VH-VL binders against Putative dimethyl sulfoxide reductase iron-sulfur subunit B (dmsB). Designs and how they scored, part 5

Target 1, 262 residues: Putative dimethyl sulfoxide reductase iron-sulfur subunit B (dmsB), of Halobacterium salinarum (q9hr73)
Amino acid sequence: MTNYGLVIDQERCIGCQSCSLTCKQENNVPMGQFWNRVLTQGGDHVDTPSGDYPEGGDGGTLEMTYQPTACQHCENAPCVKVCPVNATYTRDDGIVEIDYDKCMGCRYCMAACPYNARVFNWDEPEHRPEDGTGDVAERPQGVVEKCTFCSHRVEDGLDPACVVNCPADARIFGDLDDDDSTVSKYIAEYDTHQLLDEKGTDPSTYYINGEMSPGRPWKSKKLESELDDDEAAKAARRRSGSVENGYDVTPHVPAETAGGDD

## First folded at step 18 (VH-VL)

Design a03 (from z02 with light chain S53N Q55E S56T)
Fold by OpenDDE, look of step 20:
Structure a03 (fold): chain C 262 residues (1-262), chain A 122 residues (1-122), chain B 107 residues (1-107)
Amino acid sequence: as target 1 above (262 residues)
Amino acid sequence: QVQLVESGGGVVQPGRSLRLSCTASGFTFSDYAVHWVRQAPGKGLEWVAYIDYDGSYKRYAESVKGRFTISRDNSKNILFLQMDSLRLEDTAVYYCARATFTWGFRDAFDIWGQGTLVTFSS
Amino acid sequence: DIQMTQSPSSVSASVGDRVTITCRASQGISRWLAWYQQKPGKAPKLLIYYASNLETGVPSRFSGSGSGSDFTLTISSLQPEDFATYYCQQYYKFPYTFGGGTKVEHK
């Protein structure tokens, strides 16, 4: 059975916010709302590091990471359990969705979500342009909405918009039940973690652990210019889509159903 | 035992203010959104105002917007409707009504008060 | 705003009759429709919510159907206590709006 999941390679993420923006456009997310967020772990505001620079002769203590966060499409989803009208449900393919015709706006699911992945339409949704630009109908006032893994695209054999429009190729989507899928290979080959694993939600989203080698060192005592040739070469291999374990990054969607934006 | 009881209606002059109250009993008032609905004599029902369970969100009919203010005191189980700049067309029985489900935003009205009449002096 | 058109405005019927009342919304409202009964000098009483769900304590002779823009309230066998005015209401979005009402009266 198909079970869709997402791998996010934080080493490749450059914090560009493309995933947030493309998601908003593709899914006609109302003004002021976001299904996909790119959070900063570091300073007091977005895209700021913690620590000092420089400090002594060691290059400083600056530290920053990006934490792309959306609905995790949990296998043990608390939002599904608490929905009094069964508006939130898990599809056969593992995607957690909301039936907007059933949603009564009680917002129990928002309280139950440990990831704060859901948003609520308090007012009639506002868009620019007014009719939206995405391929999905806007949601009405009084309902909760969230990431759907772009189910409308997935049903057509396409990857989610946030995946195809990631300039760093940091997002890998596919069938977790297919051992030959790219997403399964990544999970098998890399050290990964799930957000708030202690909560027992069993997210279908995995984050690759490691340093942000591609681009500037977000978590380092050294400047990019101080990196040795080996680190630079390693970073270059990562950016080229090559993995250390001897396989190339392949499309995560089968060739016959390969997605792409025309 | 679950009930709403309106009070504060009466005869007023145009341009004056009036404050209606609705007292809830028999249920956890703070868990429910509540509404005001009015009915002019011999006419149909008209929705007037909405307030969410915690008072954080309010909506008004266009006919009363800027003149009426809905509020609630959950510690006392009371809903209020402050009516300012009253007009002859505001003549009606005013009902408070409870949303059917706890924390429900979109809901029908399962509990109604008996209503309180607001009229104008000639 | 969503306009609710209720038909007929009045109906004369006898005890035992089947009574049908229609409500049409100016736009799609899914199933976010309620039916109320109101007797003279009394507050409205909820009969049906979410287009077809019978409120607790309401007799089974009452039923609601429909989705989208067209809805129907049916009383399968009219009883003496059912002579009243009935209202439909949409709660799909603000402002909530009611139909004009249907008075069910004695033939």
Scores: ipSAE 0.851, ipTM 0.934, lowest interface PAE 0.6, mean pLDDT 88
Fold by OpenDDE, look of step 18:
Structure a03 (fold): chain C 262 residues (1-262), chain A 122 residues (1-122), chain B 107 residues (1-107)
Amino acid sequence: as target 1 above (262 residues)
Amino acid sequence: QVQLVESGGGVVQPGRSLRLSCTASGFTFSDYAVHWVRQAPGKGLEWVAYIDYDGSYKRYAESVKGRFTISRDNSKNILFLQMDSLRLEDTAVYYCARATFTWGFRDAFDIWGQGTLVTFSS
Amino acid sequence: DIQMTQSPSSVSASVGDRVTITCRASQGISRWLAWYQQKPGKAPKLLIYYASNLETGVPSRFSGSGSGSDFTLTISSLQPEDFATYYCQQYYKFPYTFGGGTKVEHK
C-alpha cells in the first residue's frame, strides 16, 4: 500500500525559504498565511545562532539549525480524530487532507495539532495575483487549511513543489512502503528523528539533524549502490506510537484576533 | 430550556443611540457564536452582525458597519448590540440567534429570541 | 456579496399538496444553506441546515436538496400548520444573506 512520507535533511538545508514560498505559490495559500515554515533552532530570532563568537576565532559555541516545519501527515493524526464532522481525513496513500465542503470552522483540529501546522481563513482569502498562481482551487472563508503534500501533483506522479524547488536537495519525498524508494533508502542510511515523537502522532515526516556541514548525498549512485537489503528493511520500520492523552479539545484561539475594532 | 430573550427595543429619534441586549439561558453561552438578525415591518430577514464564541472575531453587515457594535459578556450570558447614529431604515424587529454547533464558525441559526422592536418617533 | 434569489415569492396551496420552493445563490456555496419557517408575529424556526439535514423536531414532510448554487425545499404533503413564510439563507461566507421569502397561503 502506498504511504507517502517526507525526509528533511537539516544539514543540507540552507534556510533560503524556497520551500515556504513555492508552497504558497503552488497551493494558492492566502496572503499572511503559510503552510510550510522554516524555523530556526538557535537564537531568539530567525536566522540567528545561539552561543558565543570567540574573539580569537576558535572555541566558539555558536550553533544554528534550520527546522522546516509543515503538516507532518501523521499516521495517528489527532486532527483526524477530533474532527466532529469528519472533514479532516487520511487518504489511502497516507496523505491527511481536509474536505473543505464539510469543514465548519470549529478549529478543533488546530488545537489538537502539536505542530501548529494548520491555518484558518478568518476573512475572505486574499491572493496576489488575484487569481492565484497555483493549480489548485482556493479555499473559502471559514475553513482550515494546511499542507497536502501537494496531492494534486502527487496524483500526477510528481513530487511536491517544496521538494522540487529545494535548491539544496534537502527534501526527499516518496513512498515509505517502497523499500526501493529514495525516501526509504535515505531513512535506512541516516539517523532520523521525528518531531514530538513522545506525543504518539506517528508523523510521516523524518528529520536528519544538521551538523553545520551540508553535503550528504541522497541522489548519488554511490549511496544507492552501497545500501544493502538489511538497510532497506530498516527503512521500512515505522514507529508505532499510540496517542494516549495527547489531544486538547479546546478551541484554538489565534493570537491575531486581538486586533481591536477601530 | 434553551432560550434567548431580547430586550432594549423602543421608540427612538433619528441620530440617537440604543443598546439591545440578549440574555441566554439553558446552554453554555460561551461555547457558541451568536448573531443579530433584523426584520423590517412586512419585509424579509437581514443579517446584521456576528460575534464568535469568545468575542475575538466580529462581522457586520455593510448597512450597519461603523454604527453598530456587537459585544458579549460570557460571564453574564448576555449579547449586546450597541446601535449608534440610528436611521429610519434601521426600523425593525431585532432577533438574536445562536449558531447551531459549538465553536462553529459557519453555521445556521437553531435558536432565536422572540425579538425586540426598534421604531422611530414621528 | 452572495445574492439569494428565492422563488416563487408566494404560492397558493391546499392541505395535502406538494409544495416546492427554490433558492438560487449568485455563486457556489457548496451545501452551506439553511431553510427557515416564520409565522406571523413569531421568530424564524430552523427547518433544514447544510442543504438537506433536517433539524431536530421538524416533521419528515420537510426536505431539502441541492448543492452548489441551486437548492430546493419540499413539503411533501402540506399541513394546516405549514402555512407560513419560508426563507433560505446562505452561511457560506460573510455577510450572511437571506432569500426574499416565499409565502405559502391557502388556496
Scores: ipSAE 0.856, ipTM 0.933, lowest interface PAE 0.6, mean pLDDT 88
Fold by ESMFold2, fold request of step 21:
Structure a03 (fold): chain C 262 residues (1-262), chain A 122 residues (1-122), chain B 107 residues (1-107)
Amino acid sequence: as target 1 above (262 residues)
Amino acid sequence: QVQLVESGGGVVQPGRSLRLSCTASGFTFSDYAVHWVRQAPGKGLEWVAYIDYDGSYKRYAESVKGRFTISRDNSKNILFLQMDSLRLEDTAVYYCARATFTWGFRDAFDIWGQGTLVTFSS
Amino acid sequence: DIQMTQSPSSVSASVGDRVTITCRASQGISRWLAWYQQKPGKAPKLLIYYASNLETGVPSRFSGSGSGSDFTLTISSLQPEDFATYYCQQYYKFPYTFGGGTKVEHK
């Protein structure tokens, strides 16, 4: 059974907000609302750096850790449990979705979500341009909204918009129940964290902190499961090269052009 | 017995304000959103205002916005409508109406009061 | 604002007749529509919510149907207590709006 998840490499993330803005454009997120936000960890307050300035050449550093945060698509989802009309539900592929025709706007799911991942349309939503910007239908007043893992794209064999458009290749999407997927490999290989994992929600989003991963190892906008054999082989090679050598990046060299004589 | 009872209607002269009350009994008032709905004599129904179950969110019809204020006192089970700057078109029977489901937002009205008449006297 | 247009404005009918009342929204409202009955000097009474769900205590001779923009209320066999004015109401978005009413009268 497919079980979609997301890995975010916080060592690669540069805090640029491209994921937040792309999500807003792709999903027709209303003016003034965001399904995804990039937060700053460390420093004396959220959104401030931590560490010290270089003085005297002793190698002082400023540390900025960014935390892109949206719906975690929890496997033990409190928002699903509290919905009195089953408007919020979990798909067979693990994506948590909302049926807007059933949602009566009670907001129980917002109160239950520990990630503050849900927003509510108190008023008629406004969009720029007025008719919207993506192929996802606008949602009405009186419903809650959240990240959908771009299920409309996933059903067409494409990665979520925020994954494809991350300039730092910090976001990796895939099947958590496939041991050969990049997300599963990274969860096994790196020290990963789930947000508020002590609450027992079992999030499907994992965060890498400490050692930088190779990032998203394929250029195509396809889901990993849609890659052809050549693309999949290149992705596997890029995964291994960065981990083995730390900061080294494996150059792309087609096998046909590399000779044994070098 | 689940019940809503309006009071405070009457004839309103120019320059005066009026405050309607709606007293709830027989149910947990603080679990329900409540609305004001009015009906001009011989005419249909017009939604006036909404207040959420805890009073945190309020919405008004454009015709009354800036002139009317909805509020609630959950400790006393009372809904209020403060009506300032009354006009001839505000002459109507005013009903308080309960949303059907707890915390209801997109919801029909299952319990209505008997109504209280407000008449603007020119 | 969503305009709700009811048809007809009045119906002359006899006990036992089948009565159908139509309500049209000026834009799609999915199934967020209610029907109310109002007798002279009384508050409205909820009959049907979510287009087709019968409110508790309402006789089964009342039924609702429709989605999107077009809705109907049907009284399968009119009873003497059913002579009243009927209103539809959308609760899809603020401001919630009512139809103009349909008066069902004794022939």
Scores: ipSAE 0.566, ipTM 0.815, lowest interface PAE 1.8, mean pLDDT 88

Design a03 (from z02 with light chain S53N Q55E S56T)
Fold by ESMFold2, fold request of step 21:
Structure a03 (fold): chain C 262 residues (1-262), chain A 122 residues (1-122), chain B 107 residues (1-107)
Amino acid sequence: as target 1 above (262 residues)
Amino acid sequence: QVQLVESGGGVVQPGRSLRLSCTASGFTFSDYAVHWVRQAPGKGLEWVAYIDYDGSYKRYAESVKGRFTISRDNSKNILFLQMDSLRLEDTAVYYCARATFTWGFRDAFDIWGQGTLVTFSS
Amino acid sequence: DIQMTQSPSSVSASVGDRVTITCRASQGISRWLAWYQQKPGKAPKLLIYYASNLETGVPSRFSGSGSGSDFTLTISSLQPEDFATYYCQQYYKFPYTFGGGTKVEHK
């Protein structure tokens, strides 16, 4: 069975907010709301609606750890358990979704979520531009919204928008139940952690800290499972470092300009 | 038994103020959103105002916005409607109504009071 | 604002008759519609919520159907206590609005 998850390499993440912006554009996220927020680590700053950037760093030796935070698509999801009308549910592929026709706006799921990953439409949502963006329908007043793992893209064989548009290739999406997937290999090969693991929610999002991974090892917008044999073999070589000796497989340049090493 | 009881209606002059009260009993008032709904004589129902279960969020019909204020005192189980700058068009029976489910937002009204009449003298 | 249009405005009926009342929303409201009964001098009473769910204590002769923009309340066999005015109400988004009412009268 497919069980989708996400790996975020915090050593590669530069805090640029591209994932947050592309999420808003792809999913028609209302003005003033965010499904994905880039936070900073190092104190009481986790759980803020927006990531904070420290003022007056000392330069040259200042080190920042960024924590892009959205719905973790938990396997033991408290938001699913508390929904009185079963509007919040887990799909067979592990994606946690909301049926907006069932959502009555009680916000129990927001109270239960330890990640503050959910937002509520108190008023009719406003969008910029006014008629919205992307192909995803706008949600009405009186419902809760959150990251969907871009299930509309996944159903079309594409990676989530935040994954494709990360300039540092820090986000890897795939099937946690496939031992050959890049997400499964990175979880096995790197020191990973899950946010608030002690809460027992079993998040499907994992964070690499301490050692930089090769990042997302394929160029196309496709899900890894949709790569042809040539692209899959190339991704495997990039992941293992078989393409070239040295450090050249983990660039900080845009992925399209770095694709010439094949 | 579950009840809502309105009071404070009466005969007033245009431009004056009036405060309606709604006393709740038989249920945990602080778990429910409540509304004011009015009905002019011989006319249909018109939603007037909403207040969330903890009083943190309020909304008004456009016809009363800026003139009416909804509030609640959860320690006393009482809902208020402060009606300022009253107009002849505000003549109605005013009902308080409870949202059906705890913390309900998109919700119907399962418990209504008996209503209190607001009218005007010449 | 979402306008709610009820038809007919009145119905003359006898005990035992089947009565249907329709309600049309000016935009899609999914199933966020309630039906109320109001007798003269009394507060409205909730009959149906979420288009088709019967409120506790409401007789099974009442039923609701519809989704989107078009909704129906049916009284399968009219009883003497059912002579009243009936209102639909959307609660999809603020302001929550009511239909104009349908008066069911003794023929």
Scores: ipSAE 0.599, ipTM 0.832, lowest interface PAE 1.7, mean pLDDT 88
Fold by ESMFold2, fold request of step 21:
Structure a03 (fold): chain C 262 residues (1-262), chain A 122 residues (1-122), chain B 107 residues (1-107)
Amino acid sequence: as target 1 above (262 residues)
Amino acid sequence: QVQLVESGGGVVQPGRSLRLSCTASGFTFSDYAVHWVRQAPGKGLEWVAYIDYDGSYKRYAESVKGRFTISRDNSKNILFLQMDSLRLEDTAVYYCARATFTWGFRDAFDIWGQGTLVTFSS
Amino acid sequence: DIQMTQSPSSVSASVGDRVTITCRASQGISRWLAWYQQKPGKAPKLLIYYASNLETGVPSRFSGSGSGSDFTLTISSLQPEDFATYYCQQYYKFPYTFGGGTKVEHK
């Protein structure tokens, strides 16, 4: 059965914050709150770059590793376990959701979440424009909010807004239970990690470090499962580095012992 | 078993100050949000103020904002309402009320005190 | 602010009668509504929360229904101890607001 997950290629991420801003617009996220935040890591202190500033080259380098962070949609979710009214629950497709009609605002889930992924509407939320952004219902005072994997888009056969609008193609969304999905292949082929994996929450979000992946290998706004055969074939070639474009950031697949394939 | 008891009401002159207390017993006070609710003589109920279980968040009705201060001492199981710049319109029986569930926010009030009357002399 | 309009303002009834009280919110409040009973000189007592959930220790002759903006408290067979004033209250958002009350009186 379907189990949605997200791969974020930190080698491709440029820290532009487009994912955070498009999330706010798509989901009517209240003013002053963020469901997704782009953090820096690898420095000596919180939110400092690694390496030496401003020096470059062999004597020192300025490096900036970005960590886009939102709800990890955990398979072993502490937020689900602690909810006394079952307002927080896991869908059949692995998305962790909140039923805002059941949420009583106790915030146990915020205390239990090690990722600080949830925000709470202490006051009546404010939006810009004042009517909100239109497509996703505003949430009231007294509930918690978090990333939804844009389930409203996923149910319409579309990738999450943050995935589609990443200019670096650093975000890949798909079915972790499909061994042929791009997310599953990247988890198998690249060095990935999960945030705070020692906590045993089993996050559905994975981060690539070290070797840059091909990124999101299809251009359509569609979920990977919604691609037609031609689109899927092109995505497979881009994933393997078989594309004609010289902007391929992954080595070409070596030829077989008898002839090569495109 | 569980109980809330208000005290500190009385007769004052307009413009003066008064401090109400609410003593909790029979439950873990520090696990619950608490509210003040008032009722003018012969009239309905009016919510006044909220304080969360650990005192970190406070909210007020517009009619009392800037004049009243809610606070709590969890070590002594006491809720307070400091009422400054009292007006004739503040004449009421004041109740303290407990949110029904631990850490409750969107919550009804399951335990009420018996109330303390605040009124004014001529 | 969410205004709560409660009707009727009073009802005259006999022991054994079925009594129905209505409450209307000025905007949608989902099911975040409570009902309280108050006798003269006494504090309010919670009867119903979340529109229809009976508080523990409250007799089953009390029931609540409704969602959105329109809500009903029903007493299926009035008892002598039920003569009191009843208030609805929204707790959807601050300021929490109460209806004007319904006094249930002996005929």
Scores: ipSAE 0.606, ipTM 0.834, lowest interface PAE 1.8, mean pLDDT 88
Fold by ESMFold2, look of step 20:
Structure a03 (fold): chain C 262 residues (1-262), chain A 122 residues (1-122), chain B 107 residues (1-107)
Amino acid sequence: as target 1 above (262 residues)
Amino acid sequence: QVQLVESGGGVVQPGRSLRLSCTASGFTFSDYAVHWVRQAPGKGLEWVAYIDYDGSYKRYAESVKGRFTISRDNSKNILFLQMDSLRLEDTAVYYCARATFTWGFRDAFDIWGQGTLVTFSS
Amino acid sequence: DIQMTQSPSSVSASVGDRVTITCRASQGISRWLAWYQQKPGKAPKLLIYYASNLETGVPSRFSGSGSGSDFTLTISSLQPEDFATYYCQQYYKFPYTFGGGTKVEHK
């Protein structure tokens, strides 16, 4: 019984937009659209600081917390409930997907999604290069698109592109129904929150804020469940912050930030 | 009960303008996308324009882009087609047609008006 | 633009005949095809949507089939009120396009 989920460590996230751009390249996302966006938590608009600016000679506070936001792959998904043709559906592994041959373009699912995670192809999508990018087929005019948890990669034993290519190792993907998975352990061991928790959508994406986690503890592109015993042992030690063979196995944290100071 | 009624057709000189109206009744007009479709006398059907339920998105056939403007007034349940720079090839019966489902985009047309004829003086 | 090729352009038939009309799209359109009936001086009337779904109030003698690029409208037993022109229409992507029509006429 697999139930995929994602943990995003906001203490590790540097606001660099790599997750958004790699998602766009991997999933053949059309020009002018993004499935994942890095938002500023507490601001009125994307990339706005939270807090006070200096006034009247007194100093204020200026804080910026980044919130990478895409489809939350909700367990209680309003987008699935409102689809009149069952084009939007939940897979047995918890991934919410769209059957584009059934989608009639009514956009009820966009109105129902509180995360604004869905985009609509009003026109024939344009791509650069013209033939598109990645291994994912282009979607036609008249359908809704969103994050798929890179199900095409997951089916091949690989983590989602945004997970693998996060330079801050801030994204952890795995089986929420496996208590031994890193994603489940981080949810149990750190203070996590879900976006718009009060809406009752039951998101499969969780956010860590406050205490920095060890991050993604394995270096390969594989799903955690696909690691061999040696790889799994190294990941477990790195998750714990243990020294291995005289070297610090703590996951690499990038030295620079695209989105501001920490 | 559910109906669309076109008006504003008539005889006009080439290069002039004409505004068609389509009045909706018996359903919640503001929940539906609406289209204009035309048919030259003795000929087939040609899609002309689309407007979404709230008027925020509009699309046109290439043959009318830049000359025709679709619009709607949801408070009055009226769809409009402003036709500028009219040409002889625009001679047709003009129908307004409702998308079958609320907010319909990939949708057939379940309700049609009776049509209004646009012709040119000879 | 997706071209819709409709065949035949005309059919002479008698009441009780089975009438078959075909429609071919220039590219795959999945099931996003509708059939309309039009009588002289009247607006088109929707018969079938999504290739095979019968519109409310349309007699069961009308049926549609097909997917991808090839579609068929069948009238199983022609009635006097069925003498009309029939159009197919793709609504897969803009511009939405119609077939050239098939006129079903009395022998």
Scores: ipSAE 0.592, ipTM 0.825, lowest interface PAE 1.6, mean pLDDT 88

Design a03 (from z02 with light chain S53N Q55E S56T)
Fold by OpenDDE, look of step 19:
Structure a03 (fold): chain C 262 residues (1-262), chain A 122 residues (1-122), chain B 107 residues (1-107)
Amino acid sequence: as target 1 above (262 residues)
Amino acid sequence: QVQLVESGGGVVQPGRSLRLSCTASGFTFSDYAVHWVRQAPGKGLEWVAYIDYDGSYKRYAESVKGRFTISRDNSKNILFLQMDSLRLEDTAVYYCARATFTWGFRDAFDIWGQGTLVTFSS
Amino acid sequence: DIQMTQSPSSVSASVGDRVTITCRASQGISRWLAWYQQKPGKAPKLLIYYASNLETGVPSRFSGSGSGSDFTLTISSLQPEDFATYYCQQYYKFPYTFGGGTKVEHK
């Protein structure tokens, strides 16, 4: 059974915010909202260290790291548990999704998420630029949004956009249940941690406990490498933005699972 | 018993102001979004305004935007509608209504007050 | 704004009759539709929410159906207390909008 997860090598992260921006474009995330954040651990502002300068001086304690943070797609997801209408659900492949047709905007899931990974559409979505790079539908007013691990891409055998567009190759996506996957190998080989592990959410996201020179591989196996020729061609067209027949804009939730007939 | 009770309606002159109140009882008022809905005599229902459970978000019908202000005091279990620059077309029974679900944004209205009438003097 | 077109505007029926009221939205609203009953001089009463969910305490003779843009309220067997005006309402997005109403009258 497939269980998708993400490994983030913080030692490779350069804080460029590419993952945050490409996520917005790919997923048509409204203005002012972010599904994928790169937080600075250090000073009070982005890209600022804590401590005093100079580091080598008396009392110097400069320290800074980046904490890329999005939905953790928890195996024991509090957001799923608290949803009164079962709009938030875990897919068979481990991705936590929101059925926007069921979401009533109660925001219980936002309160329940210890990672603050969810955002709410207070108003009708406004996007700039108008068109994103992904083939996904805009979400309506009154629903909660979050990272979907780019399920629309994953379904096409592609890595999430944030993974593809990481210039430092700090993000590794794959099947946690596949021992041969890069993510599984990384988790097995390297010391990792999960955010807020004391909360018992069991995230599907892992962070490599880094050293200054970890010597870790910076290339990962891509999902697209497993595609057949036809699927690869389709994926290539999507990557190039050249869709012959227009965009088949679909919601993140597959149509078959969206809007229960009950 | 879960209840909403409107008050403050009456006869007013055009251009004047009126403040409606809606008192909630029998439930945790602060957990629910509430609405104002009005109904002109012999006419249908018109949504007027929305306020979120904590008062942090408000929405208005275009017909009342800039003139009406929705607010709430959760400590007193009261919803308000400040109506300024009243017009003849504002003649209606005004209802306060509760959203069905706790913290619900997209909700139907499960509890209604009895309504309070706002009319105009000639 | 989403326009809600309700039909018919009025219907004459007898006790025991099956009554059907239709509501059409100018755009897709998924299932974010409610039905209300209103009697003269009284506040509306919620009957159906989310297109087909029966509100607690509402008789089972009331039912709602539909999704997208076309919705139906059905009273399977009209009772004396059911003579009233019925309204549909979308709450898909602001501003919320109501149908024009359907008056169910005695035949």
Scores: ipSAE 0.799, ipTM 0.912, lowest interface PAE 0.7, mean pLDDT 89

